# Designs tried in a protein design chat: VHH binders against Mucin-5B (MUC5B). Part 15

Target 1, 189 residues: Mucin-5B (MUC5B), of Homo sapiens (Human) (q9hc84r5073to5261)
Amino acid sequence: CICSMWGGSHYSTFDGTSYTFRGNCTYVLMREIHARFGNLSLYLDNHYCTASATAAAARCPRALSIHYKSMDIVLTVTMVHGKEEGLILFDQIPVSSGFSKNGVLVSVLGTTTMRVDIPALGVSVTFNGQVFQARLPYSLFHNNTEGQCGTCTNNQRDDCLQRDGTTAASCKDMAKTWLVPDSRKDGCW
Key: E = the ipSAE of ESMFold2; O = the ipSAE of OpenDDE; V2 = 0.75 times the mean of E and O plus 0.25 times the DockQ between their complexes.

## First folded at step 9 (VHH; framework vhh_6fv0_2)

Design k4 (from g4 with Y102W; at its last look DockQ between E and O 0.68; V2 from the best seeds 0.00; counts 0 for: pae O 6.1 > 2)
Fold by OpenDDE, look of step 9:
Structure k4 (fold): chain B 189 residues (1-189), chain A 120 residues (1-120)
Amino acid sequence: as target 1 above (189 residues)
Amino acid sequence: QVQLQESGGGLVQPGGSLRLSCAASGFTFSTYWMYWVRQAPEKGLEWVSVISGSGGSTYYADSVKGRFTVSRDNAKNTLYLQMNSLKPEDAAQYYCAKELPWGYDFEDYRGQGTQVTVSS
């Protein structure tokens, strides 16, 4: 099961359904319906602003958040000395490429391509601030995912699963239901 | 007004090469990430390559990695895509696209495209 997003608005679900969604908030990309494998969840924050001096010097970039067990990993892009660089926060602490903890591996390819691997689950997630891709083994996650990435069932008919458990007529309509309310962001509640 | 104009497409044999160009205007070209995307018949839009504003970071879809090279000339407001070792599955309408903030439609900020055909 491979889910992807590019251009900030173009999605491809785990089962290959393409759709366009424009949002400025935080959304659930995927989460386990039943917490079987560490309660894995992925979120996209379209405007990730930090109090760090490095982050404050640039526009609020997009950030991909990965939650696995008790760990929180944030992938975003920041400006360092006038150049774009990947920034990985592990439990709110910046970490370097090659960091590993509790079965999670983080790395930066090149300057901005960030990668998170969970070898025990065969899970890989990549993000560079513009393009997102998540790879989940069908054998483990099939029929147990929901979010903007849809279901992992090899059936496109059920990809547009909404938060309330119903299937929308379009995945565009489905996508907005996965809003994560945030009172700190105007219009995101 | 943002304007993007692709060129360089054509008919090539498998294994051949093409170089696409995209002329940009109406925005500060060097400050935006740029995309190459493509759409084959009866398929959805697929991202092909992304390049940062400075050109210092480039990324490729797995399907084209090692064969395609994206570059840009910010002084000329031009985006390029060198396509080598072309395959039949690379046949598509190719578009260049501007990085967009939320609320904007990709379709409104891409060019008319250039057709790439790969056939023996």
Scores: ipSAE 0.017, ipTM 0.406, lowest interface PAE 6.1, mean pLDDT 89
Fold by ESMFold2, look of step 9:
Formats: sequence, C-alpha cells, structure tokens
Structure k4 (fold): chain B 189 residues (1-189), chain A 120 residues (1-120)
Amino acid sequence: as target 1 above (189 residues)
Amino acid sequence: QVQLQESGGGLVQPGGSLRLSCAASGFTFSTYWMYWVRQAPEKGLEWVSVISGSGGSTYYADSVKGRFTVSRDNAKNTLYLQMNSLKPEDAAQYYCAKELPWGYDFEDYRGQGTQVTVSS
C-alpha cells in the first residue's frame, strides 16, 4: 500500500485513488483503526509554524508527523543560511541522519529529503516538504487504515472513508473530515 | 504576474534524450521550489521532479529516477530538465510550475507546456 502527495494538494491513496484537496490545516493522512502495530499514525500539517515564526505567517513550511508507540517524529524543512534543509525532530529534539531509537530509523538524503523506516513493520515514509510517500505492507495493514490516504483494502470503492465511518461520494469531500482541530489556526476547527 | 515558458520538446525515439527549458519571470525565481509535471492525453497531472529555490535539493518520481535530471540557473531565471533513456511512457505535455501558495490551483502557476513524443 502506497500513499503519496505532491504540490501540497495532489493525493494518491493507498489503493490508487487520485484526488485534489487544498486544505491549509493539519489532517490525518493515516492512522490504524485498531491499534495492532504501535498505533501508527501519519499527519500532514500544511502550515507548520515553528517557535521562530508566528501562527499567522503566510509562508510556514509543511510538516509530516509520524506517531508510533510513544514516539513523535516531525519531518519539516527549514532555512539555514539561505538554503533549504530537512529538519527531523524526534520527540521534539533535532536529530541527525543515521539516528535510530526503539526500532525507528531516520535518514536524510542530500539536504532536504527525509526518510523514516520502521523495519519490523516494513514501513517507510519519505518527505522533502513538497512531496511525501508512505509505504505500508498490505499483509500487515489491510483493513486497518483510515485517513486522507484511504483504506488499504485493494478496493477503491471504500477509499473515501470519512471520519464518521461512512464513505463519501468523492475523496475531496472525505479529506476535509480528517481535520485535526487547532484553535490557533483560523478555520482549522 | 507569474510567467513561465517551456521549450525543448519534440519527437524522439525510445532511448533518446531531450533537454527541456523553462524561462521564468514575474516573481523572485530563486526563492521558490519549482516543479516539472506532465500530462498524457486523457490522464491526470503527474509530478516528475521538484527542485529547491537554491537548487541544492532535488527529488524525482520513481518512474523517472536515474533517467531525468532537474537543474536551475538562478542568474538566468531558467529551469531545466535533462531527460535521458526516454520511454514511450514518458510521452506527454511537460509543464514547469512554481511552488503553489495555499489556496491556489496548479493551473494558475504553470506555463503552456511543451510536447514530448516518443515513438518507435
């Protein structure tokens, strides 16, 4: 099962359904329906403002968050001396390429491409601030994913599963139901 | 206003090469990520590559990795795509596009495109 996004708005679900969604909030990309594998969850914050930027800043970068067991990994891009660089926060602490803890491996390719591997689950996630790809093995995650990435069922008819458990007519309509409420951002509740 | 003009498309045989160019104006070129995207007839948009504003970071779709190289010349406000080992599956209209602000569509921030045709 492979889910991807490019350009901040063009999504392809785990089962290959393509749709466009232009939300500026934080959304659930994927989470386990039943916690079988450490409660794996993926989020995309389309307007991630760090401590050095205000929540009202118009050019905050995107951040991809991975929650696994008790760990919280944030992948984002920052500006260092006028150049874009990947920043990986492991439990809110910046880490370097090659960092490994509790079965999670983190790497950076070049300057901005960030990768997280969970080898025990065969999971890999890549993100460079503009494009992400999440790969989950069907054998482990079938019938157990929900979010903007849809279901991992080899059936596109159930891909537009909304937060309330119903299937939307379009995945654009489904995608907005996966909002993570954030009262600090206008229109994100 | 943003202006992008692609060039360098054409007809090539499988295994051949083409080099696309994109002339940019109307914005501070060096501060934005730039995309190459493509669209085959009756198909949706497919991203091909993206490059950071400084040119220091590149990323490619799996279908083109190892065959295509994106680059930019910020002094000339020009984006490039070197396409090697072309396959029939690469035939499409190719567009360059500026990084989208939130709330905007890709169609508002791309050029008119250049056609790449691959025939045996």
Scores: ipSAE 0.320, ipTM 0.666, lowest interface PAE 3.7, mean pLDDT 84
ESMFold2 (binder alone), look of step 9: mean pLDDT 82; pTM 0.823

Design k5 (from g4 with Y59W A61K; at its last look DockQ between E and O 0.01; V2 from the best seeds 0.00; counts 0 for: pae O 8.4 > 2, placed apart)
Fold by OpenDDE, look of step 9:
Structure k5 (fold): chain B 189 residues (1-189), chain A 120 residues (1-120)
Amino acid sequence: as target 1 above (189 residues)
Amino acid sequence: QVQLQESGGGLVQPGGSLRLSCAASGFTFSTYWMYWVRQAPEKGLEWVSVISGSGGSTWYKDSVKGRFTVSRDNAKNTLYLQMNSLKPEDAAQYYCAKELPYGYDFEDYRGQGTQVTVSS
């Protein structure tokens, strides 16, 4: 099961359904329906990415959060001396490329491409601020995922699963239901 | 210096059993997740089993679930892999490895390996 997002708005679900969604809040990309493997969950925080053409064309700052067991990993891109660099926070602590703890591996490829691996689960997540990709083994996660990435069932008909457990007519409509309420962000509650 | 030394490999018939051992030194063994990985001829390196530092959590490749059991003795700095009901497809060079920064390249954090051959 491979889920991806590119261009800030183009999604491909685990089962290969493509759709476009523009949001400026935090959304559940995927989570386990039943916690079987550390209650894995992925979130994308768009940091008030405006729908303006300028903002869309410009590099919208985003953060990808990975929750696994009691660990919290945040991947984001920051400007350092006028250059973009990957920033990885492990339990809110900045860590360097090559950091490993409790079966989780984090790295930066090049300058901005961040990678998280969970070898025990065969899970890999990449993010460079604009594009993310999540790879989950079907054998472990099939029919046990929900979120904007869908259900990982090898069936595109059920990809648009909403938070309330119903299936939407489109995945675009589904996507907005995975909003993570945040009163600190205008329009995100 | 991280040192890992695998042992226990050999030739067995299909359905047979082997118990691999890995002696570790040069690091605080109990604080690291440990891996068993294997490489068959003309195939890439693949993970087989993982065990947490305390030994409380274990993971297995689907193809070995129910047949292989990973364990560890932190007092002895030793990792084990009990392999039962061995199949021809299990034949490979088996390595123990310490958790590492990235990917599945355990070259710098694994031992010399031990050969497992499964043949009638």
Scores: ipSAE 0.014, ipTM 0.297, lowest interface PAE 8.4, mean pLDDT 88
Fold by ESMFold2, look of step 9:
Structure k5 (fold): chain B 189 residues (1-189), chain A 120 residues (1-120)
Amino acid sequence: as target 1 above (189 residues)
Amino acid sequence: QVQLQESGGGLVQPGGSLRLSCAASGFTFSTYWMYWVRQAPEKGLEWVSVISGSGGSTWYKDSVKGRFTVSRDNAKNTLYLQMNSLKPEDAAQYYCAKELPYGYDFEDYRGQGTQVTVSS
């Protein structure tokens, strides 16, 4: 099962359904329906502003958040002296490429491409602020994913599963239902 | 007003090479991520590659890795795509595009395109 996004709005679900969604808040990309594997969940924050970011920029980067067991990993891109650099926060602490803790491996390739591996689950997530790809093995996650990335069922007819458990006619309509409550910020809807 | 103009497309044989260019104006080119995207007839837009504002970070769709190279010259406000070992499935209208602000369509931040045709 592979879910991806490019350009901030073009999504491909775990089962390969393509759709466009232009929401700019924080959304659930994937979470386990039943918490079997450490309560794995993925979120995309389309407008991640740190307290130190420039107030007038209106170009706050995207951040991808991974929750696994009690760990919270945030992947984002920041500007350091005029160049883009990947920033990985592991439980709110910046970490470097090669960091490993509790079965989670973190890598930075080049300057911005961030990769998180959870080998026990066969999970790989890559993100550079513009494109992400999340790879989950069907053998472990079949029938147990929900969110903007859809279901991992090898069946596109159930991909547009909404938060209330019903299937929408379009995944654009489904994607709105995965808004993280209380995540609204200036410039999002 | 963002202005993007692609050039360098044409007809090539399988295995051939082309270099696309994109001239940019109307924004601070060096501060934005830039995309190459493509669209085959009756298909949706497909990203090809992305490059950071500084040029220090690139990422490619799997189907073009090792064959295509994105680059930029920030002094000339120009984005490039070197396409080697072209295949029939690479034939498409190619666009350059500036990274999107929240909630905007890619159409607002891309050029008119340049056609790449691969024919044996």
Scores: ipSAE 0.344, ipTM 0.675, lowest interface PAE 3.5, mean pLDDT 83
ESMFold2 (binder alone), look of step 9: mean pLDDT 82; pTM 0.820

Design k6 (at its last look DockQ between E and O 0.64; V2 from the best seeds 0.00; counts 0 for: pae O 5.0 > 2)
Fold by OpenDDE, look of step 9:
Structure k6 (fold): chain B 189 residues (1-189), chain A 119 residues (1-119)
Amino acid sequence: as target 1 above (189 residues)
Amino acid sequence: QVQLQESGGGLVQPGGSLRLSCAASGFTFSTYWMYWVRQAPEKGLEWVSVISGSGGSTYYADSVKGRFTVSRDNAKNTLYLQMNSLKPEDAAQYYCAKELPYGDFEDYRGQGTQVTVSS
């Protein structure tokens, strides 16, 4: 099962359904319906503002968050000496390429392409600030995912699963239901 | 205003090569990620490749990895796509598009260039 997003608004679900959704908040990309493998979940924050000294204070780039077991990994992009670079936060601590902890491996290819691998699950996630891709083994995650990435069932008819458990007529309509409420962000509740 | 103009498309045989170009104006070209996207008949728009402002980072869709190469000349405000080992399934209207952090490419792409791969 491969889910992708590009251009900030173009999605392809695990089962290959394409749709366009423009959101300015944080959304559930995918999560396990039943926690079987570390309660894996992925989120996209369209306005990730951090007070970190390592980040340019004037910009709120996109951030992809990965939750696995008790770990929180954030992938985002920052400006360093006028150049765009990947920034990986592991439990809110900046880490370098090649960092590994508790079965999770993080790496940066080039300057901006960030990768998270969970070898035990055969899971890989890539993000460069513009393009997102998540690869999940069907054998482990089939019929147990929900979010903007849809279901992993090899059936496009059920891809537009909403938060309330119903199926929308379009995945565009489905996508907004996966909003993560945040009172700190205007219009994100 | 943002202007993008694609060129270089044409008819090729399977296994052939094409080089697409995209002339950009109306914005600081070197500061933006640029995309190549394509749309085949009766299919949705799909991304093909993306390149960072400096050109130091590139990304490719699985379907074109190892065959396509994206590059840019910031001094010329030009984006390139070298397409080798073309397949029939590569036939599409190809567009270059400007990075949109909070939008889509619908209004920030050129008129496109047609790539046809004969059987």
Scores: ipSAE 0.041, ipTM 0.518, lowest interface PAE 5.0, mean pLDDT 90
Fold by ESMFold2, look of step 9:
Structure k6 (fold): chain B 189 residues (1-189), chain A 119 residues (1-119)
Amino acid sequence: as target 1 above (189 residues)
Amino acid sequence: QVQLQESGGGLVQPGGSLRLSCAASGFTFSTYWMYWVRQAPEKGLEWVSVISGSGGSTYYADSVKGRFTVSRDNAKNTLYLQMNSLKPEDAAQYYCAKELPYGDFEDYRGQGTQVTVSS
């Protein structure tokens, strides 16, 4: 099962349904329906302004957040001397490529491509601020995912599963329901 | 006003090569990530490659990795896509696009250039 997003708005679900969604807040990309594997959850913050000095109209970068067991990993891109570089926060502490803790491995490929591996689950997540890809093995996660990445069922007809447990007519409509409620920010909708 | 113009498309045989160019104006080219995307007839948009504003970071869709190379010349405000080992499934209209924020894709891309792969 592979979920991806490019351009901030173009999604492909775990089962391959493509849709466009232009939300600028924080959304649930994926979470376990039943917390069998350490309560794995993925979030996309489309307007991550915590690294901004003053909120004065600049376009904030995207951040991908991974929750697994009691760990929180944030992947984002920052500017260092005029060049884009990946920044990984492990439990709010910046870490370098090659860091590992409690079965989670992080790395930076090149300058901006950040990768998180959870080998016990066969999970890999990559993100460079513009494109993400999340790979979950069907054998472990089938019938147990929900969010903007849809279901991992080998069936596109159930991909647009909304937060209330119903299937929307379009995944664009489904994606709206996965807003993280307290994630609103200036200019976010 | 953002202006993007793709060129360099054409007809090639399978296994052939093409080099696409994208001339940019109306924005500070060097500060934005740039995309190559493509669309085959009666199909959806497919991203191909993305490159950072500085040019220091590139990323490719799995379907083209190892065959295509994206680059940019910020002094000339030009984006490039070198396409090698072309396959029939690469045939599409190719667009360059400025990173996609709030607007529709049409507002942030060029008119496209056609790539046809035929024996």
Scores: ipSAE 0.435, ipTM 0.730, lowest interface PAE 2.5, mean pLDDT 84
ESMFold2 (binder alone), look of step 9: mean pLDDT 82; pTM 0.826

## First folded at step 10 (VHH; framework vhh_6fv0_2)

Design m1 (from k1 with T31Y; at its last look DockQ between E and O 0.34; V2 from the best seeds 0.00; counts 0 for: pae O 3.5 > 2)
Fold by OpenDDE, look of step 10:
Structure m1 (fold): chain B 189 residues (1-189), chain A 119 residues (1-119)
Amino acid sequence: as target 1 above (189 residues)
Amino acid sequence: QVQLQESGGGLVQPGGSLRLSCAASGFTFSYYWMYWVRQAPEKGLEWVSVISGSGGSTYYADSVKGRFTVSRDNAKNTLYLQMNSLKPEDAAQYYCAKEFDSGEFEDYRGQGTQVTVSS
């Protein structure tokens, strides 16, 4: 099961349904319906503003968050000397390429392409601020995912699964239901 | 209004090369990341390559890495995709697209150019 986002707004679900969605909030990309493998979840924050000392100035970039067991990994892009660079926060601590902890591996390819691997689950996630891709083994995650990435069932008919368990007419309509409420962000409730 | 026009597609044999171009207008070209995407028959849209506004950063899908090269001429408002060592599985309608923050994908891509790879 491969889910991807590019251009900032174009999505392809685990089962290959394409749709366009652009929000200003944080949304559930995917989560396990039943916590079987560390309660894995992925989120996209479209405006990530962090108080991190390493976070450079003026704009809030997009951030991809990965939650696995008790770990929180944030992938975002920062400006360093006028150039974009990947910034990986592991439990709120900036880490370098090659860092690993509790079965999670992080790496940076080139300058901005960040990768998170969970070898025990065969899970890989990549993000460079513009393109996101998540690869989940069907054998482990099939029929147990929900979110903007849809279901991992090899059936496109059920891809537009909303938070309330119903199927929307379009995945675009489905996508907004996966809003993560945040009172700190205008309109994100 | 954003306008994009792809060109350069055609029929090539496996192992051949093509160079696609995309003429852009209606926006400040150098401010935006640009994408090449493709759609093969009975398949969804697939991102192929992305290039930053300045051209300093480029990325490629695994399927084309080492074979395709994206570039841009901001003075000419033109995006390029050099495609080498073409494979049958590269056959698709190729679109250039602008990064966008609202609306539909169709509003931020061109009409596309057809690439066919066949012996």
Scores: ipSAE 0.075, ipTM 0.527, lowest interface PAE 3.5, mean pLDDT 90
Fold by ESMFold2, look of step 10:
Structure m1 (fold): chain B 189 residues (1-189), chain A 119 residues (1-119)
Amino acid sequence: as target 1 above (189 residues)
Amino acid sequence: QVQLQESGGGLVQPGGSLRLSCAASGFTFSYYWMYWVRQAPEKGLEWVSVISGSGGSTYYADSVKGRFTVSRDNAKNTLYLQMNSLKPEDAAQYYCAKEFDSGEFEDYRGQGTQVTVSS
């Protein structure tokens, strides 16, 4: 099962359904329906702003967040001396390529491509600030994923599963239901 | 006003090469990631490559990795795509696109340039 997004709005679900969705909030990309693999969850924050800004920034980078067991990993891109560089926060602490803790492996490929591997689950996630891919083995995750990445069922008819448990006519309509409420962001509640 | 104009498309045999250009105006070119995307008949848009605003980071779809090279000249506000070892499946309308801003709902892309690969 492979889910991907490019251009901030073009999604392909685990079962290969393509759709567009333009949201500027945080959304659930994937989470386990039944929390049995460490409660693996993926989120995309389309407007990740630094806490140190004195005024609201007009442009903020995207951040991909991974929750697994008690760990939270944030992947984002920042500007360092005029160049784009990947920034990985492991439990809110910056870490470097090659970091490993509690079965999670983190690497940086080149300048901005960030990769997280969870070998026990056969899971890999890559993100470079513009494009993400999440690879989950069907043998472990079949019938147990929900979110903007849809279901991993080898059946596109059930891909547009909404947060309320119903199936939308289009995945564009489904995708907005996976909003993570955040009253700190305008229009994200 | 954001304006993007692609050029350099044409007919080429399999294994041949082509260089696409994209002239950009109406925005601060060096601030934005730029994409090359393509669309074959009866297919959706497919991203091909992306390059950071500084030009320091480049990424490619697996289908073109090792054959295509994206570059930019920020002094000339121009984006390039060097396409080598072209295959029939590379035939498509190619577009350059400016990155989608947070809170921006309009896609900014040009009219495209056609690449045809005939055996």
Scores: ipSAE 0.339, ipTM 0.687, lowest interface PAE 3.5, mean pLDDT 84
ESMFold2 (binder alone), look of step 10: mean pLDDT 80; pTM 0.811

Design m2 (from k1 with S52N G53S S54G; at its last look DockQ between E and O 0.37; V2 from the best seeds 0.00; counts 0 for: pae O 3.1 > 2)
Fold by ESMFold2, look of step 10:
Structure m2 (fold): chain B 189 residues (1-189), chain A 119 residues (1-119)
Amino acid sequence: as target 1 above (189 residues)
Amino acid sequence: QVQLQESGGGLVQPGGSLRLSCAASGFTFSTYWMYWVRQAPEKGLEWVSVINSGGGSTYYADSVKGRFTVSRDNAKNTLYLQMNSLKPEDAAQYYCAKEFDSGEFEDYRGQGTQVTVSS
């Protein structure tokens, strides 16, 4: 099962359904329906403002968040000496390429591409601030994913599964329902 | 108003080369990541490459790695795609696209330029 996004708005679900969604908030890309594998969850924050950027800034970078067991990994892009570079926060602490802890490996490819591997689950996630790809093995995650990345069922008919458990006619409509409430952001609750 | 205009497409033989250009106006080109994307008949948009705002970091879809090179000239507000070793599966309408700004309702891309690879 492979889910991807490019350009901040163009999505392809785990089962290959393409759709466009333009949201400014944090959304659930994927979470386990039943917590079997450390409650793996993926989030995309479309407007990630750090303490070094104003909360009212017109443009903040995107951040991809991975929750696994008790770990929280954030992948984002920041400016270092006037150049974009990948920034990986492992439990809120910046880490370098090659860091690993509790079965999670992080790496940086080039200057902005960040990769997280969870080898025990066969999971890999890449993100460079503009493009992400999440690969989950069907054998472990079939019938157990929900979010903007849809279901991992090899069946596109159930891909647009909304937060309330119903299937939307369009995945654009489904994608809105996966909002993560955040009272710190305008219109994100 | 954002304006993007692609050029440089055409008909080439397999193994041939083309260089695409994209002229940009109506926004601060040097502060945005830029994309090349393509669309074959009956297919959705497929990203081809992305380049960061300064031009120092470039990224490519697996299908084009090692054959295509993206670059930009921020003084000329122009994005380029050098396409080498072209294959029939590269035939598509090619577009340049601006990084999505979270306040926008539309993805901005140009009219496109056609690349055709004869067999």
Scores: ipSAE 0.399, ipTM 0.710, lowest interface PAE 2.9, mean pLDDT 85
Fold by OpenDDE, look of step 10:
Structure m2 (fold): chain B 189 residues (1-189), chain A 119 residues (1-119)
Amino acid sequence: as target 1 above (189 residues)
Amino acid sequence: QVQLQESGGGLVQPGGSLRLSCAASGFTFSTYWMYWVRQAPEKGLEWVSVINSGGGSTYYADSVKGRFTVSRDNAKNTLYLQMNSLKPEDAAQYYCAKEFDSGEFEDYRGQGTQVTVSS
């Protein structure tokens, strides 16, 4: 099962349904319906503003957040000497390419393409601030995912699964239901 | 209005090369990331390559790394995709797309150009 997003708004679900969605909040890209493998979840924050950024960013970039067991990995892009670079935060601590902890591997390809691997699960996630891709083995995650990436069932008919368990007429309509409420962000509730 | 026009597609043999172009208008081309995406029959839309606004950073899908090269000429408002060592699985409708602002995907891509790879 491969889910992807490009252009900041164009999604392809695990089962290959394409749709366009762009919000200003944080959304659930994917989570396990039943916690079987570390309660894996992925989030996209469209405006990631934290004090952990060493440089005064002119803007709040997108951030992809990976939650696995008790670990929190944030992938975002920062400006260094006028150039974009990947920034990986592992439990709120900046880490370098090649860092690993508790079965999670992080790396940076080139300057901005960040990768998170969970070898034990065969999971890989990539992000460069504009393009996102998550690969989950069907054998482990089939029929146990929900979020903007949809279900992992090899059936496009059920891809538009909303938070309340119902199926929307379109995945665009489905996508907004996966909002993570945040009173700190205008319009994000 | 955003306008994108792809060209350069055609029929090539496996191992052959094509160079796609995308003419852009209706927006400040030099300030946007640009994408190449493709859609093969019975498959979903997939990204192929990304280039940042200044052209200094380029990214590629694993399936095309080492074979495709994206570039841009901001003075000409043109995006390019050099495709070498083409494979049958590269056959698709290729679109150039603008980084999203708002609206729908169709508002930010061209009509596409067909690439066919066959012996």
Scores: ipSAE 0.104, ipTM 0.547, lowest interface PAE 3.1, mean pLDDT 91
ESMFold2 (binder alone), look of step 10: mean pLDDT 81; pTM 0.810

